# Designs tried in a protein design chat: VHH binders against Band 4.1-like protein 4 (epb41l4a). Part 10

Target 1, 289 residues: Band 4.1-like protein 4 (epb41l4a), of Danio rerio (Zebrafish) (Brachydanio rerio) (o57457r11to299)
Amino acid sequence: FYCEVLLLDESKLILTTQQQGIKKSTRGSVVLDYVFSHVNLAETEYFGVRYCDRSHQTFWLDPSKTLAEHKDLIATGPPYTLYFGVKFYAEDPGKLKEEITRYQFFLQVKQDVLQGRLPCAFNISAQLAALAIQSELGDYDPYKHTAGYVSEYRFVPDQKEDLEDSIEQIHKTLLGQVPAEAENNYLAIAKTLEMYGVDLHPVFGEKQAEYFLGLTPVGVVVYKNKTQVGKYFWPRITKVYFKETQFELRVLGRDCNETSFFFDAASKTACKNLWKCCVEHHTFFRMPE

## First folded at step 16 (VHH)

Design z03 (from y04 with I105M)
Fold by ESMFold2 at other seeds, fold request of step 20:
Structure z03 (fold): chain B 289 residues (1-289), chain A 123 residues (1-123)
Amino acid sequence: as target 1 above (289 residues)
Amino acid sequence: ELQLVESGGGLVQAGGSLTVSCAASGFTFSDYAMGWSRQAPGKERELVAMITSERATYYADTVSGRFTISRDNAKNTLYLQMNSLKPEDTAMYYCAAGDEGTYTMHPDEYDYWGQGTQVTVSG
C-alpha cells in the first residue's frame, strides 16, 4: 500500500506498508492517527481525510472501516491520494483550545478563500490577505518586502493590482501582530462570511431544477441560483433519510408542525454520501433547544 | 422473516449499571438502522438511542452521557450499556430496526420491534 496525504500547508505525508505497516486490511482510524500525529493535533474531532473517486466525487475516509472496505478509494490506485482537512468547521474557531488547531483551521479557510469556496468582497479580501501575509512574513520591512512583494502570493481567485495595493497598505498597519494573533484575526473575520464552513452537495428538486444543499455549522441551507432559499437549524431537524437517490430532510417549524423536504441526488452513491455527511454534521453540531 | 430478541434486563440499584442486548436474525443486520426504545407503565414509547447503518449515534436528552448504544455486525447483536441508572429509567426496553437510510428518534419510523426486556431500577 502506497498513499500520499496532502496536508493543508501543501506538504505531503507518505504512508506505506514498508514504513508504517499500512495494508488494505488496516482500519481508517490508523491512517487518521498517523496524520493527526504528524501535524501534532490533539483536537482531532474537527478533522478528517478525504479521497476522490474515479467520477470525481469526494468522500471522507471512515475511521471504522478498513481501507479495503473503501471500494471507491481502492479503485483509484495504487498509488492513492488522500486530502487532510477540516471536516466540521467550528462556529467560533477562536474558542478552539490549542493554537495548532486554530493554525490548521487558518490554513483550511485560507485555501477556501483562494479556491473561491468562500467568496469575499474587496474590502474583506484585502483584510484577510494582509493578515495572511502578516502571519507568513511578519511585520512589513522595506528591505525584505520590495515593490510588488504581494504579487508573489495568491490569496484570492482574481487578485488584481488595486487589491494588492490595499493588501500592502493594511499589512503596514499590522505591525506587532505575531503569527498566531494574525491567524486568529483572520478566522474571526472569515467566520462571519456566509459561505464559511459550507459543504455543498448538488441535488435536484421538482422538475429536475438544480439546488445545492449546504451542510453548515448551524444547519442545512438550501441554495438556488447562488441564493439562499431555505435554512434549517440542526436542533430543528428531526429526520434525515435516504432511499436509492431520494433524500429527505424533516424539520420542526416554529408552529411545532413538521415539514419534509425531498431532493434527488444524481446517483445512489451521491445520495448515500450526502446522507452520511448530513447525519455526521447533525451528530456533531446538535445542541439542546 | 426478521426477528429481534432482547435479553439482559433485570433489577438494579439506583446508580448501578446494566447492559441489555438484542439478537437479530433473518435479515442483513448491517443494512439496518437500530434503536432502543422504552415504555414505562402508562407512558408512551420513546426512543432512547439509535445507531445508523453507518454507525452514527443519536441519544435522547434524558439518557445522554449515561447510555451507550453499540452494534456488533459480525454477531448480529445490538447493545445498550446503561450507567448511572435512575428510578425514572424503569421501563420495558424494546429493540427496533429501520430501513438503511433511517436517522430519527421518532418510533413510528421503525419497521420491526422485539418483545422487550424489563429493566427495573430501585432506590
Scores: ipSAE 0.809, ipTM 0.924, lowest interface PAE 0.6, mean pLDDT 92
Fold by ESMFold2 at other seeds, look of step 17:
Structure z03 (fold): chain B 289 residues (1-289), chain A 123 residues (1-123)
Amino acid sequence: as target 1 above (289 residues)
Amino acid sequence: ELQLVESGGGLVQAGGSLTVSCAASGFTFSDYAMGWSRQAPGKERELVAMITSERATYYADTVSGRFTISRDNAKNTLYLQMNSLKPEDTAMYYCAAGDEGTYTMHPDEYDYWGQGTQVTVSG
């Protein structure tokens, strides 16, 4: 067995039979524990490891299954590529107990912004990027940070000179913030963005109309044309069900009536993955913390 | 041929612990969601715990933190570990099965039921 785990700091962890004794009969939890130990995490419940199948579908490694039972992973290698990341986004990353946990959240959310998964307006983008630069470079120093220094870094999908100018001006105002403080301030802003912690799944409604279901820290959100058209909090969700390609969400309204919403996934595999992710979110987030 | 057979019930003192088991046969156990319900005399069945085909769990508020549901797919066996038992936990405990995609505490969504095992908590 030969596996590369890509970490959020862009480094990799190599896991092999020879070095760690990992075999296809090894459970996913053992692989996860090696990764968690490597990054020195104690608050591991928020994190997981993803893989991508040959059809470009993504899945979370299941800690209770053997590696052999992950058939879509096994078909891709050897070598195998796994991706460490945040699985369940804390509503308030500031309440995370350890700085190392918040650091990993910072790296994940920075990636989410850069990859366009977490859209943000120009002014917010500039603030976030300035905080990221403060964490990476420290205080602005006019003798070290010459014209154009921001352009050596990427923070957003379409990074233009006007944004880079704004980033520089804000960086100048952050003098004295240590890396951990800047990272915490980054998360404090990012957690308020609409798409923070949203895991999007494409689905179809009536007449093949395309929707997205967002699995979020607070519930399931339904999107059409980038607009929220429904929001169902985890405590109000009384049934999550799938059969073949049909997905059902049953919700208890304030009037105490239950209503079922039905969607179709593009395939049986996509439907089961949506269902599994939804159930896992419900399990994680339905109890107050 | 499909059978769910509960065992492990009995008399236990308040504050004590008990494990009940459900042996399943006649179907592919790993493809099913499984649950435990209970029924006291004169009351309706209520789900106390369920575990999905993918091992996610859901508990009634009345037992959360005290009961643990688990499954051993290699042995086709469902378990309920019951700790800190109270007299109000006294009931017949039934094993239930629903199809692969089931995640709910509504008893009517479960297609197959065992005959039950009695748990009596004295106090």
Scores: ipSAE 0.810, ipTM 0.922, lowest interface PAE 0.6, mean pLDDT 92

## First folded at step 17 (VHH; from z02 with S64E)

Design aa2
Fold by ESMFold2, fold request of step 20:
Structure aa2 (fold): chain B 289 residues (1-289), chain A 123 residues (1-123)
Amino acid sequence: as target 1 above (289 residues)
Amino acid sequence: ELQLVESGGGLVQAGGSLTVSCAASGFTFSDYAMGWSRQAPGKERELVAMITSERSTYYADTVEGRFTISRDNAKNTLYLQMNSLKPEDTAMYYCAAGDEGTYTIHPDEYDYWGQGTQVTVSG
């Protein structure tokens, strides 16, 4: 067994039979514990490890199953590639107890912005990037940060000169912020963005119309043509059900009437994965913090 | 033929603990969602706890933190550990089973039920 776990700081943790005794019969929880120990996490409930199957669908490693029971993972290797990340995004990361937990959230959300999963407007992009630079480089220093220094870093998918100029000007205003403070300020802004913590799943409605279901810290959001067309808070969800490729979400209205929404997934595997992720989100978030 | 047989009920002092269990037969236990409901005299059944085929759990607000549901797929047995019991927990407790995709707060959406085991909390 040979596995690379990609961490949020872009480093790797190598796990093998020879070094850790990890085999296909080893449970996922053992792998997770090695990763959590490596990054010194105590608040582990927010985090997990993902893998990608050959069809490009992602799954969370199940701590209660053996590695062998993860058939779609086993089919991809050896070697195996796993991705450490935030599984359940805290609605307010500022309330996380440990600085190391907030740091991992900062790294995850920074990656979400860079990869385009968390879109943000020009002004917000500049503010976030300036906070990330403050955390990485410290205070602006004109003798070290020569013209064009921002270009050596990537913060957003389409980073043009006008944005980089704005980032530099904001960085100059952040003097005195230590890394932890800048990272916390980053998260305070990012948590307010529409796509913060949204796990998107493609689904189909009537006549094969394409929708996305977003599993979020506050509930399930339905998107059509990039537009939110429904939002259902976790405490109001009374049923999450699947059979074959059909997915059902039932919600309680303020009038105590319940309404069911039905969607189809592209495959039975995708449907069960959507269902499992949705149930896990409901379990984690249905009671407010 | 699917059967669900509850056991472990009895009389318990308020603040005490009790475990009820449900022996299942006649189906592939690991493919089913399992749950516990309860019915007090003159009341309708309410879902107390459930555990999915993939081991995710749900608890009613009135028992969360005090009750723990678990399943042993090797023994085809469902358990409910009840701690810090209150007189209001007095009820007939029923085991339930639903198909693989079941996750619901409504007891009438489960397909199979046992005969129940009585739990009585005094004081």
Scores: ipSAE 0.798, ipTM 0.922, lowest interface PAE 0.6, mean pLDDT 92
Fold by ESMFold2, look of step 17:
Structure aa2 (fold): chain B 289 residues (1-289), chain A 123 residues (1-123)
Amino acid sequence: as target 1 above (289 residues)
Amino acid sequence: ELQLVESGGGLVQAGGSLTVSCAASGFTFSDYAMGWSRQAPGKERELVAMITSERSTYYADTVEGRFTISRDNAKNTLYLQMNSLKPEDTAMYYCAAGDEGTYTIHPDEYDYWGQGTQVTVSG
């Protein structure tokens, strides 16, 4: 068995039978423990390891199953590629107990912004990127940071010169912020963005109307045409059910009436994955911090 | 023929611990969601804990932190470890099974039930 675990700092952890004794009969939890130990992480409950199948669908490695039971992973290799990341986004990362946990959240959210999963307006993008540069490079130094230095780094998907100029101007104002402070300030801004910690799943409703279900730290959000048409907090969700491609979400209203919402996923595999992710979010977040 | 048989109930002192188990047969155990409900005299049946086919767990607020549900798919057995027992936990405890996609707080949405095992907490 030979796998590469891609970490959020873009480094790799290599796990093999020869070095760690990992075999297809090894449980996912053992792999996760090696990764958590490698990054020196104690608050592990927020994190997981993902894999991508041949159809480019992503799944979380299940700690209770053997690697062999992950059929769609096994079909891709050897070698295997795994991706470490935040599975459950803390609603307030500033309340995480350890700095190393906040650092991993910072790396994840920075990646989310860069890859367009966390959209930001121009002024927010400039602030976030400046904080990321402050963390990476330290204080602005005119002897090191000549015109165009921001262009050597990527912070957002469409990083044009006007944005880079704004980033430089803000970086100059951050003098004295140590890396941990800049990273915490980054997270404090990012946590307020609409798509922070939102895991989107495409679904279809009645008459094949297209929706997205967003699994979030506070509940499930239903989107139609990029507009929120429902928001249901985890403690009010009383049933999450699937059969074949049909997904059911049942919620308790303030009037003590329960309402079921039904959706179809594109495939049985997508439906079960949506169901599993939703149940896992409910389990994690039903007692919000 | 799907069958669920509970065992391990009995009399225990307040503050004590007890494990109840449920032996399952006649179906592919790993494909089912499993749960424990209880019914005390004069009360409606309530879901105490459940574990999905994918091993996610749910606990009623009244037992959170004191009870632990687990499953052994190789032995087709469901367990409920009950710690720090209180007289209010006195009830008939029922094993339940639902299909693969089941995750619900409502005991009436489970398809199969055992005959129950009595747990009595005194003192």
Scores: ipSAE 0.799, ipTM 0.924, lowest interface PAE 0.6, mean pLDDT 92
Fold by ESMFold2, fold request of step 20:
Structure aa2 (fold): chain B 289 residues (1-289), chain A 123 residues (1-123)
Amino acid sequence: as target 1 above (289 residues)
Amino acid sequence: ELQLVESGGGLVQAGGSLTVSCAASGFTFSDYAMGWSRQAPGKERELVAMITSERSTYYADTVEGRFTISRDNAKNTLYLQMNSLKPEDTAMYYCAAGDEGTYTIHPDEYDYWGQGTQVTVSG
């Protein structure tokens, strides 16, 4: 067995039968424990390890199943590629108990911004990027940070010169912020963005109308044409059900009546994955922390 | 034919612990969601806990932190570990099964039920 686990700092952890004794009969929890130990993580409940199947669908490694039971993963290798990341985004990362946990959240959210999963307006992009530079480089130093230094780093999609100029000006104002402080400030801003911690799943409604279901820290959000058309908090969800390609979400209204919403996924595999992710989010978030 | 048989009920002192179990047969156990409901005299049946086919769990607010549901797919057996028992937990406890995609707080949405096992908690 030969596996590469890609970490959020862009390094990799190699897991093999010879070094760790990992076999297809090994449970996912054992693999996860090696990863968590490697990054010194104690608050592990927010994190997981993902893989992509041959159809480029993403799944979380199940701690309770053997590697062999992850048939879509096993079909891709050896070698296998796994991706460490945040599975459940804390609604307030500032309440995370350990700096190491907040650092991993910072790395994840920075990646989310860079990859376009967390859209930001120009002014927010500049603030976030300046905080990321403050964390990476420390205080602005005109002797070290010559004209154009920001362009050596990537923080957002489509990073243009006017944004980079704004980033430099903000970096100059952050004098004295140590890396941990800058990272915490990054998270404090990012957590307020609409798409923070949103796991999007494409679905179809009546007449093949396209929707997205967003699994979020507070509930399920329904999007049509990039517009939120429904928002259902986890404590008000009374049923999450699937059969074949049909997905059902049932919600308790303020009038104490329940309403079911039905969607179709593109495949049976996508439907079951949506269902599993939704149930896992409900389990994690339905009670306040 | 699908069968669910509960066992392990009995009389327990308040603050004590008890494990009830449910033996299942006649179906592919790992493909089903499993749950426990209870009914006290004069009360409606309520879902106590459930565990999905993919091992996610749900607990009623009244038992959260005190009860633990688990399943042993190799033995086709469902368990409910009940700790810190209160007189209000006194009820007939029923094992339930629903199809693969089931995750619901409503006990009447499970397809199959056992005969129940009585749990009585004395003050």
Scores: ipSAE 0.819, ipTM 0.929, lowest interface PAE 0.5, mean pLDDT 92
Fold by ESMFold2, fold request of step 20:
Structure aa2 (fold): chain B 289 residues (1-289), chain A 123 residues (1-123)
Amino acid sequence: as target 1 above (289 residues)
Amino acid sequence: ELQLVESGGGLVQAGGSLTVSCAASGFTFSDYAMGWSRQAPGKERELVAMITSERSTYYADTVEGRFTISRDNAKNTLYLQMNSLKPEDTAMYYCAAGDEGTYTIHPDEYDYWGQGTQVTVSG
């Protein structure tokens, strides 16, 4: 068995039978424990590892199943590639107990912004990027940070000169922020963005109308044409059900009546994955953190 | 054909512990969600705990932190470990099964039920 785990700092952890004794009969929890130990995490409940199947769909490694039971993973290799990341986004990362946990959240959210999963307006992009530069480079220093220095780094998908100029101006105002402070300020801004911690799943409604279901720290959000058309908080969700490709969400309204919403996923596999992710979010977030 | 048989009920002192179990037959156990409900005399049936086909769990607020649901798919057996028992936990406990995709707080949305096992907490 030969596996590389891609970490959020873009480094790799190599796991093999010879070095760690990892076999197809090994449970996912053992793999996760090696990764958690490697990055020195104690607050592990927020994190997991993902894999892509041959159809380019992503799934979380299940800690309770053997590697062999992840048949879509096993079909892709050897070698195997796993992706470490945040599975459950804390609603307020500032309340995380350990600095290393907040650092991993910072790395994840920075990646989300860079890859376009967390869209943000021009001014917010500049603020976030300046905080990332403050964390990495420290205080602005005109003798070290000559014209164009921001161009050596990438923070957003479409990083043009006007944005880079704004990043530089904001960096100059951050004098004295130590890396941990800048990273916490980054998270404090990013947590307010609409798509923070949103796990999107494409679905179809009645008459095959296209929607997305977003699994979020506060509940399930329904999107139509990039517009939020429904928001259902975890404590009000009373049923999450699937059969074949049909997904059902049942919600208790303020009038004490329950309403069911039905959606179809593109495949049985996508439907079960949506269901499993939704149930896991409900389990994690239904109590206040 | 499909059968759910509870066992392990009995009399226990307040603060004590008890494990009830449910033996399942006549279906592919690992494909089903499993749960426990309870009903005390004169009261409405209440879902106590459930465990999905993918091992996610749910607990009623009244038992969370005290009860643990688990399943042994190799032995087709569902368990409920009940700790720190209270007189209010006195009830008939029923094993339930729902299809693969079941995750619900409503006991009437499970497809199959056992005969029940009585748990009585004194004190």
Scores: ipSAE 0.795, ipTM 0.920, lowest interface PAE 0.6, mean pLDDT 92

